# VH-VL binders against RNA-binding protein 12B-A (Rbm12b1): the designs that were tried, part 2

Target 1, 77 residues: RNA-binding protein 12B-A (Rbm12b1), of Mus musculus (Mouse) (q80yr9r283to359)
Amino acid sequence: FYVHLKNLSLNTNKRDLRNLFRDTDLTNDQIKFVYKDERRTRYAFVMFKNQKDYNTALGLHKTVLQYRPVLIDPVSR

## First folded at step 1 (VH-VL)

Design db_b4 (framework fv_dargistotug)
Fold by ESMFold2-Fast, scan of step 1:
Structure db_b4 (fold): chain C 77 residues (1-77), chain A 122 residues (1-122), chain B 106 residues (1-106)
Amino acid sequence: as target 1 above (77 residues)
Amino acid sequence: QVQLVQSGSELKKPGASVKVSCKASGYTFTDYAMNWVRQAPGQGLEWMGWINTDTGNPTYAQGFTGRFVFSLDTSVSTAYLQISSLKAEDTAVYYCAREGYDILTGYYFDYWGQGTLVTVSS
Amino acid sequence: DIQLTQSPSFLSASVGDRVTITCRASQDISSYLAWYQQKPGKAPKLLIYAASTLQSGVPSRFSGSGSGTEFTLTISSLQPEDFATYYCQQYDSYPTFGGGTKVEIK
């Protein structure tokens, strides 16, 4: 199960995302920030190991993190 | 639904400048980065750089520093490429291209403008 | 500065033929490779991304394979509309393109 995060602060780190998704069982290995040309973008991908955590994450769409609403898009395979 | 529409062809003399536009529609402009790619007559594709449509920050490939400027007007969902001090070697078709998303593999160019031919001759 | 070497540069084929184009990277790029089709006078069109994933709307006769440094694009049964130039492109770092393979009718 994957979600695509958009509109992240460039200061957002993996601890911030684990706190955002604190009601899920999320580890650092499941979080991948998107880089372009060795530079942070405002995008990240997060893998959830089960449906419950995935649904919890989708429910957090537009939650404010570091003064920015986080856009959480579902990804289908 | 997604479209990138570029401005028309340009014929310029060496030393002039040109500004190419790329108008996006059918999606939220600031959600996707915009790339510029050129193709000289009879040659292959050459990536020039990209611009972050959320921040407006451009990144240029090594060969495209100095005379090339990427910019945006988010109010009209348009990206621009300006080339100053034109040289004959700048003669090419210039494409804008949107970065796609792939959750496990990163980005690729999923939609392209139709291209703008810039011809530099005396 | 990842370089992509595409072979062959030119290929002559008939309708119904199986066509294979190779792309070799100067270093490991995992699966961060896309394939594009360009017809004369037209913009490139995305065919495949992530080395093997078909873009929506692309006919199933197109397939991609490979990982690391060796990649292939295969057209299982060439159609008249497939005569074009094909480019590979890596996106593991700053994007670079292969030199292109022109597929022409016999």
Scores: ipSAE 0.006, ipTM 0.623, lowest interface PAE 12.5, mean pLDDT 86

Design db_g1 (framework fv_dargistotug)
Fold by ESMFold2-Fast, scan of step 1:
Structure db_g1 (fold): chain C 77 residues (1-77), chain A 121 residues (1-121), chain B 106 residues (1-106)
Amino acid sequence: as target 1 above (77 residues)
Amino acid sequence: QVQLVQSGSELKKPGASVKVSCKASGYTFTDYAMNWVRQAPGQGLEWMGWINTDTGNPTYAQGFTGRFVFSLDTSVSTAYLQISSLKAEDTAVYYCARDYYDSSGWYFDYWGQGTLVTVSS
Amino acid sequence: DIQLTQSPSFLSASVGDRVTITCRASQDISSYLAWYQQKPGKAPKLLIYAASTLQSGVPSRFSGSGSGTEFTLTISSLQPEDFATYYCQQYDSYPTFGGGTKVEIK
């Protein structure tokens, strides 16, 4: 399962996201920040290994991280 | 080689301010966050917070809001800890310690040697 | 706030002994635990991270194990230079340290 994170602070690193999702089994290799022109964007993709963690993550939509509400969307196709 | 070199010990009266420096060398300063850790005499280690060396934004642990200020001078690869309105309970060794962005999280591979701040009347 | 309980708080052992130190977390921290050695008057030194990964340059007599809420640091054959206080530290959330274990060589 994948979620698309939006509106991230440019200060956000993998440990910040692991702390946000601390109630899930999330490792650094499951987190992919989106870069444009070799610069950090406000977007990331996060993979969850099971439905429970995926649902937990969706429940954190609009949690404030580093002064910004994090938007957590299912990956759409 | 990586080094974090801190300023020397300080003896202050209650109500004074102190500014501790931590000068980094041997690596790209902005690739690693800088953390501050306190150790009161005879006590254990206490994480105070961190500063993002790329942006300058500090984050403070619960007990360290208000009187404690983290700042940077990236032109000289130096992080600073300022403590205002010093109290006797602030007597401790203050350590800077780095951690790598995009690693497994906050574990600290290199530490400064520590700065003893003594607050006494 | 994740609490770490470290035991024992004090340990005295002979050179060549196998020493184990335990660290227990108040909640599941997966493998996000580090161990540090602090010698008197010195800054802490990283020994182990990710519960079991030995830091480069650290002697192989040191090992870490565990996951979830219970972790151990083992010194397989204690040497005189291992006199120190050892701390566990979690990094699943904002960092917290255990209370420390002081190891004295007999």
Scores: ipSAE 0.007, ipTM 0.636, lowest interface PAE 13.0, mean pLDDT 87

Design db_g3 (framework fv_dargistotug)
Fold by ESMFold2-Fast, scan of step 1:
Structure db_g3 (fold): chain C 77 residues (1-77), chain A 124 residues (1-124), chain B 106 residues (1-106)
Amino acid sequence: as target 1 above (77 residues)
Amino acid sequence: QVQLVQSGSELKKPGASVKVSCKASGYTFTDYAMNWVRQAPGQGLEWMGWINTDTGNPTYAQGFTGRFVFSLDTSVSTAYLQISSLKAEDTAVYYCARDYDFWSGYYEDAFDIWGQGTLVTVSS
Amino acid sequence: DIQLTQSPSFLSASVGDRVTITCRASQDISSYLAWYQQKPGKAPKLLIYAASTLQSGVPSRFSGSGSGTEFTLTISSLQPEDFATYYCQQYDSYPTFGGGTKVEIK
């Protein structure tokens, strides 16, 4: 199960995302920040190993992280 | 050719409902998000929200919850905007616009293709 | 929401002039800013995205610059078809538009 995260602070690190998703069993290798021309973007992809964690993550859509609402889009392609 | 074609103008009385359509062609409908943008006469552009064309999940901007509903019919590559309980202040041109190509690596949410707009006039 | 302030709201210019319009964001949006051109009775047209990347098919007289909170759109030599209203738009967060800059012939 994948979600696409948008609107992240450029300073958001993997520990910040593990804390956001602390009710899930999320490890660093499940988190991939998107880069464009060697520069960090506001996008990341997060893989969840089970449906329960995926549903928990989707319920956090618009949670404020570092003064920014995190947009959480399901990826089902 | 990539294009978005919207339904024709509507003249409604206060309290009525309206449903505007936006038909996509020339691309895979579910690869791009669809946005709705409003422009009142003589005014600027106002983003209303977007709908995920893959999942059908809408997101509404502040001020556009309740009376406004985004929906899809993926079998005909069409997005819809429904406005219920119309008020005079809803008089505007409503645009659909696509953004975001997940698979291209483009990762820019700028609106590259726009519908021609649908004028909705609510008598006052 | 992120607020965008465009200046000037109105600009009068002649063919051949260099025109610059400014967009200021209420918070850092990196380079997640687009510029649109809207002619009377028409839908907006994307000119520039990522603050400075020209959309395919847009004439090279259009250019964008800036990052963070201050952005500019420049038309190096104004042509008759450029008389329009121009909008900036951020897509760092939920999209918001500037108030627009109407470019009129002198």
Scores: ipSAE 0.009, ipTM 0.652, lowest interface PAE 10.8, mean pLDDT 86

Design db_g7 (framework fv_dargistotug)
Fold by ESMFold2-Fast, scan of step 1:
Structure db_g7 (fold): chain C 77 residues (1-77), chain A 118 residues (1-118), chain B 106 residues (1-106)
Amino acid sequence: as target 1 above (77 residues)
Amino acid sequence: QVQLVQSGSELKKPGASVKVSCKASGYTFTDYAMNWVRQAPGQGLEWMGWINTDTGNPTYAQGFTGRFVFSLDTSVSTAYLQISSLKAEDTAVYYCARDSGWDYFDYWGQGTLVTVSS
Amino acid sequence: DIQLTQSPSFLSASVGDRVTITCRASQDISSYLAWYQQKPGKAPKLLIYAASTLQSGVPSRFSGSGSGTEFTLTISSLQPEDFATYYCQQYDSYPTFGGGTKVEIK
């Protein structure tokens, strides 16, 4: 299960995302920040290992992280 | 200003336990995770795991489950590594290292040499 | 685990030389690579993160480049204080270190 995260602060790190998804057992290897031309973008992809964690993550859509609402979209891969 | 100070060297017999401390200063202890890294004599660096300093929840790398325990005392800004049932193969310098937030390590303790011999 | 291979494992160089050290990852790690310097008897010191970003206080003769699976640390003009072992470390997954490159001054 993958979600696409949008509108992230450029200062958001993997620990911030693990804290956002703290009710899941998310590890760093499940988080991929998107780069373009060696520059950080406001996008990331996160893999969840089970349906429960995936549903929990989708429920956090528009949670404010570092003064920005995090947009959480389901994505097929 | 940021400093990690570890406890002194230990000489232990096989089967004993050891508890290494890592005292942090110069920053808010609970804002940064703490990692443990091992270096056997003449060998490279090996990541052992990390502990969330806010929640106390540890994560162990493969090979460091069972005999190794990460813990905290947040009142004194100190992280601990306990190794039980010591074996000769545990002889190494053990480092604590502050997580940058991205799982690279911006500040390191000076290291604690643990020697296991009869 | 993601494996990192450093080459060479040892090198000897003279003061003023350009030194290059390579780190190769077993899979794509984007730019999630750091470099550390370890002097004899001391803890490692962070030099570079995000493959090419120099840590504050690190001399400008150090630089990093690369992305994906191949990364390079360059010391443009080797100084006596650069005698050390250098390690790469990936943080795209659970952290792993390369085997290290020992730089000896001739």
Scores: ipSAE 0.006, ipTM 0.660, lowest interface PAE 12.2, mean pLDDT 87

Design db_t4 (framework fv_dargistotug)
Fold by ESMFold2-Fast, scan of step 1:
Parts: sequence; structure tokens; C-alpha cells
Structure db_t4 (fold): chain C 77 residues (1-77), chain A 120 residues (1-120), chain B 106 residues (1-106)
Amino acid sequence: as target 1 above (77 residues)
Amino acid sequence: QVQLVQSGSELKKPGASVKVSCKASGYTFTDYAMNWVRQAPGQGLEWMGWINTDTGNPTYAQGFTGRFVFSLDTSVSTAYLQISSLKAEDTAVYYCARGEDYSYGLFDYWGQGTLVTVSS
Amino acid sequence: DIQLTQSPSFLSASVGDRVTITCRASQDISSYLAWYQQKPGKAPKLLIYAASTLQSGVPSRFSGSGSGTEFTLTISSLQPEDFATYYCQQYDSYPTFGGGTKVEIK
């Protein structure tokens, strides 16, 4: 299961995202920040191992992280 | 057509309370954040905070905690701003403004404004 | 908070003139900058977002440019209906507005 995170602070690190998703079983290797031309973007992809964690993550849509609401979109593969 | 319609002007005494309404129409109310922006007479625009219309969770800018309360009634697609213990410096036009889902702080539609005058 | 500095605070121009307004941010905000037009007694209207993208229905004489910390709003041929106060606003963090630029048509 994948979610696409949007509108992240450029200072958001993996620890911040693990704290946001603290009610899920999430490790650093499941988080991938998106880069463009070697520059950090405001996008990330997060993989969840099960449906429960995926649903928990979707429920956090628009939670404020570092003064910015995190936009959490489902991704189909 | 998207519209935000606010309640009419208010004249209040210091220490009173006021409740401004902002009724939304033409879109799904819970898909967009509602922001509040203040403009004192002759001054610029000042963001006060926003409320998540899906969760009901408010976020206040520094300087707008305590006396200011954001709330909503989703059944009538209306957001509210309540100001308690009014002071003369609260005299301003108060705007509600819709924040887009992908950028809650980008204001694509605005209410017409509500003038709140606080005087003795 | 991110501070925005607008210049000039006031300008007078003739119909047909090219007008440029500058907005400077206290830190890098990428392209998360919008421009609003406010006419006397009215609510602000969104003109431009993402620094350079015109909002639907906005005349093509309005354009925005810049990224990072320096941004400009340009009106290529000023019209009578363009007299207004213009505000820049960042949405990279908690929203903040510039001080505004009042444009009067002579």
C-alpha cells in the first residue's frame, strides 16, 4: 500500500514522518522523499505493509506538520 | 457558483462578544479548509488561522489564541469566528477565505467581509 | 514566521503603463507565492498562484515571476479597473502577507 505525501516542509525528515505515523509500523526504508534536479521537493512516497496502517495514514490527511498541512493521497499500482 | 456569504456588520462595546458567520455554497464544504483573515482600518491583511472542515480542528496564528474561536456547522455549510472580551484594537473587517485542498493557505474565494467596530 | 517585504508601498501610473511590484521573502519559499488584488471596499481576489500561474478568469496583462526569495507582479498595460492595492502572500508555511502596494491611475 502506498500513499503520496504532498505539501511537506523542505525540512521534514524521516523521524518527523515516523512521528506523524506513530500509530503504524513504519521504518525509514518505507519512506522515500522525491527529488528533482538533486533538490528536495515537497513530495514523498510512503509504503505501508498492511491495510490497517494504510487506513490509519489516510485518516491523518491535512494534519499540520511543521506549520504545513500534510496532504495524503492514495496511490494505486 | 462558489460563494462565501458573511453576516452583517456589528457595533459592539468593549468587553462584549461577537460571532461572525460565513456560509459556503457551490462546493462540498468539507473538501476545503476555511481561513480567517483580518484587516484593520487602513491596514494590510493579517492571517488569523484556519479550521479543517473535515475534522473540525482549528489552528490559530500567534496573537489569535485565547479570545478567538473558530467553529463550524457542516449541516449548513457554515464556519464561525467568535471573538470574546472585545477590545478597541479588534476593530477590523474580518474575512473568511477558502483554502484549496492542495494548499490550505492559498485563498481562491473570499467572503465579502464583516466589519466589526468596537467603541465606547 | 516568514516575512514578506513589498515595494513600492505606493505608485501612480497612467493607463497603458507597465507596472512592476516586487515582493521579497525573508527565506526561500520556492514558488509558494500568490498575488491578490483588493479594490476599495471589496474582498481580495486571487490573481496569481505558484508565483507565475494565472488564476482562471484573470486578464493576461497580469503576470508573475520569480522563485526563492524574489518575486515580481507585472501589469503590462494598466487599465482603469486595475487601480487597487496588491498583496503578495506566501503559503510555504503559516500564511503571511506583504504590506501591500497601492496603485493609483493618474
Scores: ipSAE 0.006, ipTM 0.631, lowest interface PAE 13.1, mean pLDDT 86

Design db_t7 (framework fv_dargistotug)
Fold by ESMFold2-Fast, scan of step 1:
Structure db_t7 (fold): chain C 77 residues (1-77), chain A 119 residues (1-119), chain B 106 residues (1-106)
Amino acid sequence: as target 1 above (77 residues)
Amino acid sequence: QVQLVQSGSELKKPGASVKVSCKASGYTFTDYAMNWVRQAPGQGLEWMGWINTDTGNPTYAQGFTGRFVFSLDTSVSTAYLQISSLKAEDTAVYYCARDEGYYDAFDIWGQGTLVTVSS
Amino acid sequence: DIQLTQSPSFLSASVGDRVTITCRASQDISSYLAWYQQKPGKAPKLLIYAASTLQSGVPSRFSGSGSGTEFTLTISSLQPEDFATYYCQQYDSYPTFGGGTKVEIK
């Protein structure tokens, strides 16, 4: 189960995302920040190991993190 | 207030050099890339390239290498565009514009700097 | 470079009209497409990014749709302040702009 995070602060680190998703069993290896031309982007992919955590994460869409609403989208396949 | 303020208009002769400034305020300068966009009189928009404000590394579009130089002074939150060996066809309004990284959509623009090259 | 073709180049419309502008890419650009409004003597203003995401502060009468190679900007009920030139811009590769669509009062 993957979600695509958008609109992240360029200063957002994995600890910030684990705190955002504190009601899930998220670990650092499930978080992958996206880079473009060697620069941090406002995108990340997060893997959830079960349906419950995935649904919890989707419910946090538009939660404010570091003054920015985090956009949380299911990965399109 | 988030804004980009550019230097004033310039009138130059062919062969001269010009340096346009773009001063950012109201946000963390290094959180956004800075782009340069040109618009010749009565024409559309033309992307010239960008500079990574974290690393200082410039990327130029085809046609804007050699005579065009992007630079920064992060201590005063200012980006610069320098054009050397000016030609009449360089006459245009030059805009700086920031983007949100991956989206590359330009959400804040400077007011533009008119550079006129005439003999 | 990725080429963007806008149609129409010129549009005459009345206040209250529904206006649709099309942008076609020479290759698949997914949803990496933005729309701008430019008034004479002014810098462009971002309206939409990621093909359909409305920029903060932009009126809801503006909307974007499309993906791949065909995109549209729609103004559902044209207002006096909407008479301007509109540009699409892709950012799947090096950014390029469409040729613009000038929306004039009828």
Scores: ipSAE 0.006, ipTM 0.614, lowest interface PAE 10.6, mean pLDDT 86

Design fb_b2 (framework fv_fezakinumab)
Fold by ESMFold2-Fast, scan of step 1:
Order: C-alpha cells, then sequence, then structure tokens
Structure fb_b2 (fold): chain C 77 residues (1-77), chain A 124 residues (1-124), chain B 111 residues (1-111)
C-alpha cells in the first residue's frame, strides 16, 4: 500500500514522517522523497506493509507538520 | 566500476573564464545528480551547486550565482562547470561528486564518488 | 565561513580514541537532516567515510563510527593508526540555504 504525500516543507525529513506515522510500523526505506527543483514544497511516497497502517496513515490527512498541512492521497490500484 | 575523470589543471588571468569537465563511467549518468565542490589551498570544502544530468536543471549556491554555469552532454556522459570573471580568490581545486540516489527518489543524499579534482590557478 | 562547526585540530597517540564534533543549527542537523563524514588524505580527493549518521561504506573499518544528537554529530575513531592522519569533514543539508553545507574540517595528527 502506497500513499502520496504533498505540501511537505523542504525541512521535512524521514524522522519527521516516522514521528507523524508513529502508530504504524514504518522504517526509513519505506519513505521516498521527491524533491521538486525550484519549488518551496516537496513530495514523498510512503509504503505501508499492511492495511491497518495504511488506514491509520490516511486518517492523518491535513495534520500540520512544520506549519503546513500534509496532504495524504491514496495511490490508485 | 564507477569513475569520475576530470580535466587537467588550468592557469587563468583575472577576468577570464574556466570550464572544467567531469566524465562519468560505470553507471547510468542520467540517474544521479552531479555536484561541484571547491577547496582553496589549505582551506575547507565549499559547495558550488548541482546539475540533474537527466533534465539539465541546475541549482547554485548564492555566492556563485551570476558567475557559474553548469551543463552536461549525455552523449558522452560528461558534466561541465564554467566559472566566469575569475578572481584570485577563485584559486582552488574543483571537484565533481556524485550524489547517491536511492531508488526511492530521495534527493538529500551523501556524495559517494568524487573526481580527483582540477586545480584552477588564477594569477596575474 | 563554514556553516557547520568542527574543531580545527585533534590529536591522539596510536591505539587511543579520539572524537570529532560537528555542530549545526535548526536549519540543518537540528531539522533532522542526516550527517555524512569524509576523510581527505594529504594530496587526495575526499572519500566517503560515514553516511546517514552512522553507516559505513564497504571497506571502512569498524574503528570509525558516527552518531547524531539534536543539532550536533560526532565521529569517533578508536585504535588510532598512523594512516588515520587526514582532514575530516562533516556534511549535511541546509534548508535555509537550499544546499549542501560542510564543516570547516578537522586535522587529525597521530603522535
Amino acid sequence: as target 1 above (77 residues)
Amino acid sequence: QVQLVQSGAEVKKPGASVKVSCKASGYTFTGYYMHWVRQAPGQGLEWVGWINPDSGDTFYAQKFRGRVTMTRDTSISTAYMELSRLRSDDTAVYYCAREYEVTSGDTYEYFDYWGRGTLVTVSS
Amino acid sequence: QAVLTQPPSVSGAPGQRVTISCTGSSSNIGAGYDVHWYQQLPGTAPKLLIYDNSNRPSGVPDRFSGSKSGTSASLAITGLQAEDEADYYCQSYDSSLSGWVFGGGTQLTVL
């Protein structure tokens, strides 16, 4: 299961995302940052190993991280 | 085997331009960002900027904006850094270095391979 | 002019332990960006020594270790050997500069 994270601060790192998703079993290798050249925001893809963690992550949509709401979109399958 | 082979030493006069090359081999050239880092004699490392060899996009440290231009030629897997309006304090060894790119797309990585450096001397 | 602060020099005897600090700020190490370390032997290019705070590339002895806490990182070298004489640089990413930053470098002398 994958989610697409948008509206991330350039200051956001993998530890920040693991803290955001602390109720899930998430490791650094499941987090993939995509830096958008010349943009103030960046994107990430996060893989969850099970349905429970995936549902927990979707429930955190619009949680504020570093003064910005994190947009959490399901990846279509 | 990953290799970054840089062009030879240059001696330039103040006001001139210099163009340093970095030829990559042993990996997919367009898959990894290339950085340039300089080191003045007896001094520390100073980051200059990066180029994305796939897109051609570049980003430069503020100190060098307006004087540096980074380009690449994908047909020969070579990156270039051109520094214009040279001053004596531009005398340094200029390194190219490959940023490790996790297959996940993480772009804030370490520099896993470095060229041997190109000494640029600016003197009258 | 370095963004990250390192001691300019450290020294130790063969077999001794030495630590090199790297102090940053809220825009780099304090923001959670990873710290990497490079070893530069005299007359050579820098070589990756430690990446992502504490990981060693293949070929780097376990005598070298890294750690990170808060706004700072440290490189520890145990069992010092003469061939460890080199300059050591820490590196991180800085969000306010949108670029990579280095420490000023630490010259290690093995006496």
Scores: ipSAE 0.000, ipTM 0.640, lowest interface PAE 12.7, mean pLDDT 86

Design fb_b5 (framework fv_fezakinumab)
Fold by ESMFold2-Fast, scan of step 1:
Structure fb_b5 (fold): chain C 77 residues (1-77), chain A 124 residues (1-124), chain B 111 residues (1-111)
Amino acid sequence: as target 1 above (77 residues)
Amino acid sequence: QVQLVQSGAEVKKPGASVKVSCKASGYTFTGYYMHWVRQAPGQGLEWVGWINPDSGDTFYAQKFRGRVTMTRDTSISTAYMELSRLRSDDTAVYYCARESYYGSGSYYDYFDYWGRGTLVTVSS
Amino acid sequence: QAVLTQPPSVSGAPGQRVTISCTGSSSNIGAGYDVHWYQQLPGTAPKLLIYDNSNRPSGVPDRFSGSKSGTSASLAITGLQAEDEADYYCQSYDSSLSGWVFGGGTQLTVL
């Protein structure tokens, strides 16, 4: 199960995301920040191991992190 | 609200250097890339380079490499652009501008807020 | 230098429509990079007018619209007003230069 995070602060690190998703079982290797030309973007992908954690994450859509609402979208295939 | 306040006009002789400041307020300074853009009198916009205020990393347009240095001071939320070995054709208004967030379908972001500009005049 | 090509001037009558073109190449607009537009009123800093090809910031009237196709983009202004007299600049990213590029600017005159 993957979600696409958008509108992240450029200062957001993996610890910040684990805290945001603290009610899920989430480790650093499940989080991947998106870079373009070696520049950090405001996008990240997060993998959840089960449906429960995935649904918990989707429920956090628009939670404010570092003064920015985090947009949490299902990854389309 | 977001504000970018630039230092005042400068008059320099050829061969001198100039350092322009841009003080940011109303947002997290380290969260957004800062760009510098110049405009010679009656001419168009020319991109100079960017600084990441968080890391201090910089990237400069080829034309300015070796003459421009961008720095920042996070304690006062201020970015600086220093241009050395000034020539008369460096006479321009120099703007700082904030790069916005990455949008869906965008490769690189736009400049959402601009300073009012600093006129640098290079004359003998 | 100007990397993107714009007409140096356009003119129109109040209430009419004008279109400002922005022509790039395979290393910028043609590579899929988005186009942004800035309005510069006399004696002022540029102001964001259109971002990511067709989006308007809060406070920009819906008379302004943008589009992109192939290696080119266009800014359309309908219902021209005297206050629209300004210089307009397109902007994109260029992969061969690894940097931001601007058009040469278009001066709009409302007749």
Scores: ipSAE 0.000, ipTM 0.635, lowest interface PAE 12.0, mean pLDDT 86

Design fb_g2 (framework fv_fezakinumab)
Fold by ESMFold2-Fast, scan of step 1:
Structure fb_g2 (fold): chain C 77 residues (1-77), chain A 121 residues (1-121), chain B 111 residues (1-111)
Amino acid sequence: as target 1 above (77 residues)
Amino acid sequence: QVQLVQSGAEVKKPGASVKVSCKASGYTFTGYYMHWVRQAPGQGLEWVGWINPDSGDTFYAQKFRGRVTMTRDTSISTAYMELSRLRSDDTAVYYCARDEYSSGWYYFDYWGRGTLVTVSS
Amino acid sequence: QAVLTQPPSVSGAPGQRVTISCTGSSSNIGAGYDVHWYQQLPGTAPKLLIYDNSNRPSGVPDRFSGSKSGTSASLAITGLQAEDEADYYCQSYDSSLSGWVFGGGTQLTVL
């Protein structure tokens, strides 16, 4: 299960995302920041290992992280 | 060629509702967020809100919550903004604008030509 | 009124340099959010002129440049031309409003 994160601060690190998704079982390997021409974008992909964690993550859509609402979109397999 | 084609001018009485359309072409409609921005005559730009055409999710500026509704129809690549309970100070040109996907969400790379909405008794 | 502060007007002669300021606060530009600039010719929709502080879209001449420092940003126009007469708007994101904010606009007159 994947979600696409949008509108992230360029300073958001994997620890910040683990804290956002603290009610899920999430490791650093499941988090991938998107780069364009070697530069950070405001996008990331996060993999959840089960439906429960995936649904928990979708429920956090528009949660404010580092003063920005995090947009959490489902990604179909 | 990216194009955003908006519906024609509207004249409404106070208390009415207006629904403005924005038809997208030249790109994948569901791949980019759509914003709505208004500009009262002789005034500056004011952000109204956005819609994600893929999910249908929306977010509105505090000032417009309870009066604005944004929707889309993916079969015809069209976004809509409906504003209800119109007041004379809602008179403005309403623009749709495409959010550049990789930028971090707050610049608008293509704009529609605008729809003038006039609210008068 | 507008959340970001711009001078209401600026003027210059052909060939000169003008600078348009955009002043924010700790919840927007001061929080590190990028600044973008739009040009609006009379009777037309705004057009993206500068994005992510200093980047130019394809087709925008290098006479236009942007910069950002602290809580403020600036748009510089060198080699001023008559066709540069327009309104210029800065834009950023504001964390306290959780939304996009614009400056009040600056009318550029080429004398």
Scores: ipSAE 0.006, ipTM 0.646, lowest interface PAE 11.0, mean pLDDT 86

Design fb_g5 (framework fv_fezakinumab)
Fold by ESMFold2-Fast, scan of step 1:
Parts: sequence; structure tokens; C-alpha cells
Structure fb_g5 (fold): chain C 77 residues (1-77), chain A 122 residues (1-122), chain B 111 residues (1-111)
Amino acid sequence: as target 1 above (77 residues)
Amino acid sequence: QVQLVQSGAEVKKPGASVKVSCKASGYTFTGYYMHWVRQAPGQGLEWVGWINPDSGDTFYAQKFRGRVTMTRDTSISTAYMELSRLRSDDTAVYYCARVDYEWFGELYFDYWGRGTLVTVSS
Amino acid sequence: QAVLTQPPSVSGAPGQRVTISCTGSSSNIGAGYDVHWYQQLPGTAPKLLIYDNSNRPSGVPDRFSGSKSGTSASLAITGLQAEDEADYYCQSYDSSLSGWVFGGGTQLTVL
């Protein structure tokens, strides 16, 4: 299960995202920041290993992280 | 490789309109927003507005609403800014500048034109 | 009046370190919007110097560095050189104005 994160601060690191998703079993290798032309974008992909964690993540849509609401969209593949 | 080439200096009387052009090359014109920023002589930078060359959508700073119009012509990769009802305090260098919008949102101006001096005097 | 506050001037001798502050508010830098810096040499257009608080474009030497904390940002220039003499502008986004905002500019004089 994948979610697409949008509107992230460009300074968001993997520790920040593990804290956002602290009620899930999330490790650094499940988090992929999106780069375009070698520049960090406001997008990231996060993989969850089970349906429960995926549903928990979707419920956090628009949670404020570093003064920005994080947009969390489902991804098929 | 990215170039933004602006039209030449203009001298206008109060009440007139001026239209400045900015011709883009070296990248996909419709892939980036085009912003306009002005600088009065000896003063700082002031944001005017933006146009999305792909859609034609525009957004203007409140100070300029009703007086500024931004357009583009995709066939020649050129953006335009027209400012009407000119006042002496509109005297400034007007810059076009590129913003990568699709991935980065409200970010920074990565390439700038060399500027067009608009002088408004009686 | 500029929305972001910078000192109007700063000076240093060759080889020294100078810092230029950029102070915002809760609607811009304090709201989490990133800070970008531009260098303007006399008679030229501004050029991007630092983006997203601390990143350098290709060709910008590592003598230039940026940082951000709370409602403020700083540009640091180490190993100051004569060619660094220019105006420096910070820039962010302001949610209350729904637009891009600039600092008033800082004139750097290399003594």
C-alpha cells in the first residue's frame, strides 16, 4: 500500500515523517522523497506493509507538519 | 541555456499604458510559471503577479489589480505584462522571472530577464 | 515598505565573514514558507544565490550559506571577496497577502 504525500516542507526529513505516522510501523526504507532535476520537491511516497497502517495514514490527511497541511492521497501503482 | 529576453526601454506620460514582453528560450515555455517583479530606481524588489503559460491563468498582487494584465503567446514563447493608467511612481525596471510550479509550488525565481526600464514622466 | 526586514547595509574586509539577517512574521517565514536569496550586482538583474533556505544553485561557491529559524533567516558569506560587493535580497511567500514578498535589500560593501 502506497500513499502520495504533497505540500511537504522542503526541509521535512524521514524522522519528521516517522513522527507524523508514529501509530504505524514505518521505517526509513519505506519513505521516498521525490526529486526533480536533482532538486527536492514537496512530494514523497510512503509504503505501508498492511491495510491498518495504510488506513491510519489516510486519516492523517491535512495534519499540519512544519506549518504546512500535509496532503495524503491514495496510490494504486 | 535558459534565456529570458525582454523588450526595450519605454518612456510614457501619466495616464498611458505600457506593454512589456519577455521571450523565453532554452526550456519548455508551458512548463513553468512566469512572474513579473519591478524595482523603482534605488529601491527594492516588488512582486507584481504571475501567469501560467500553459493555461493562461493569472494572479496579481492586490496593489496592481485593475491596472495590470498578463498574457502570453505560446506560438512564440513570449509573456506580456501590460500596466495601464500609469503614474510617475510606476517608474521602475520591470523583470520577468521563471518559477518551477509543478513540483515546488510558491517557490523561487530561478532565472530572470535583464529588465525593461519604464519611465513615466510629464 | 518591504514586508521582510533586512539591515540596509553591511560591510567587511576581504577574507572576513559577514551575515545578513532577514526578519519576517507569522504569515510568511513563521508560517513555514522557505526563504530564498538573490544577489544583484550594480546595473544587473537579480541572480538566485540560495534557494529553499540553504541550497546553492550550480556555480554558487560554498562560501555562501543560508539558514532559517522561526520567523527569521540569515545569509552568511565567508572568505569575503571584492566581487561579493552587491545588493542582497531575501524572498519568501506571505499567506495573508497571497503573494511573493521581498526584504528591503542589504548593500554589502567590501572594504
Scores: ipSAE 0.019, ipTM 0.629, lowest interface PAE 6.0, mean pLDDT 87

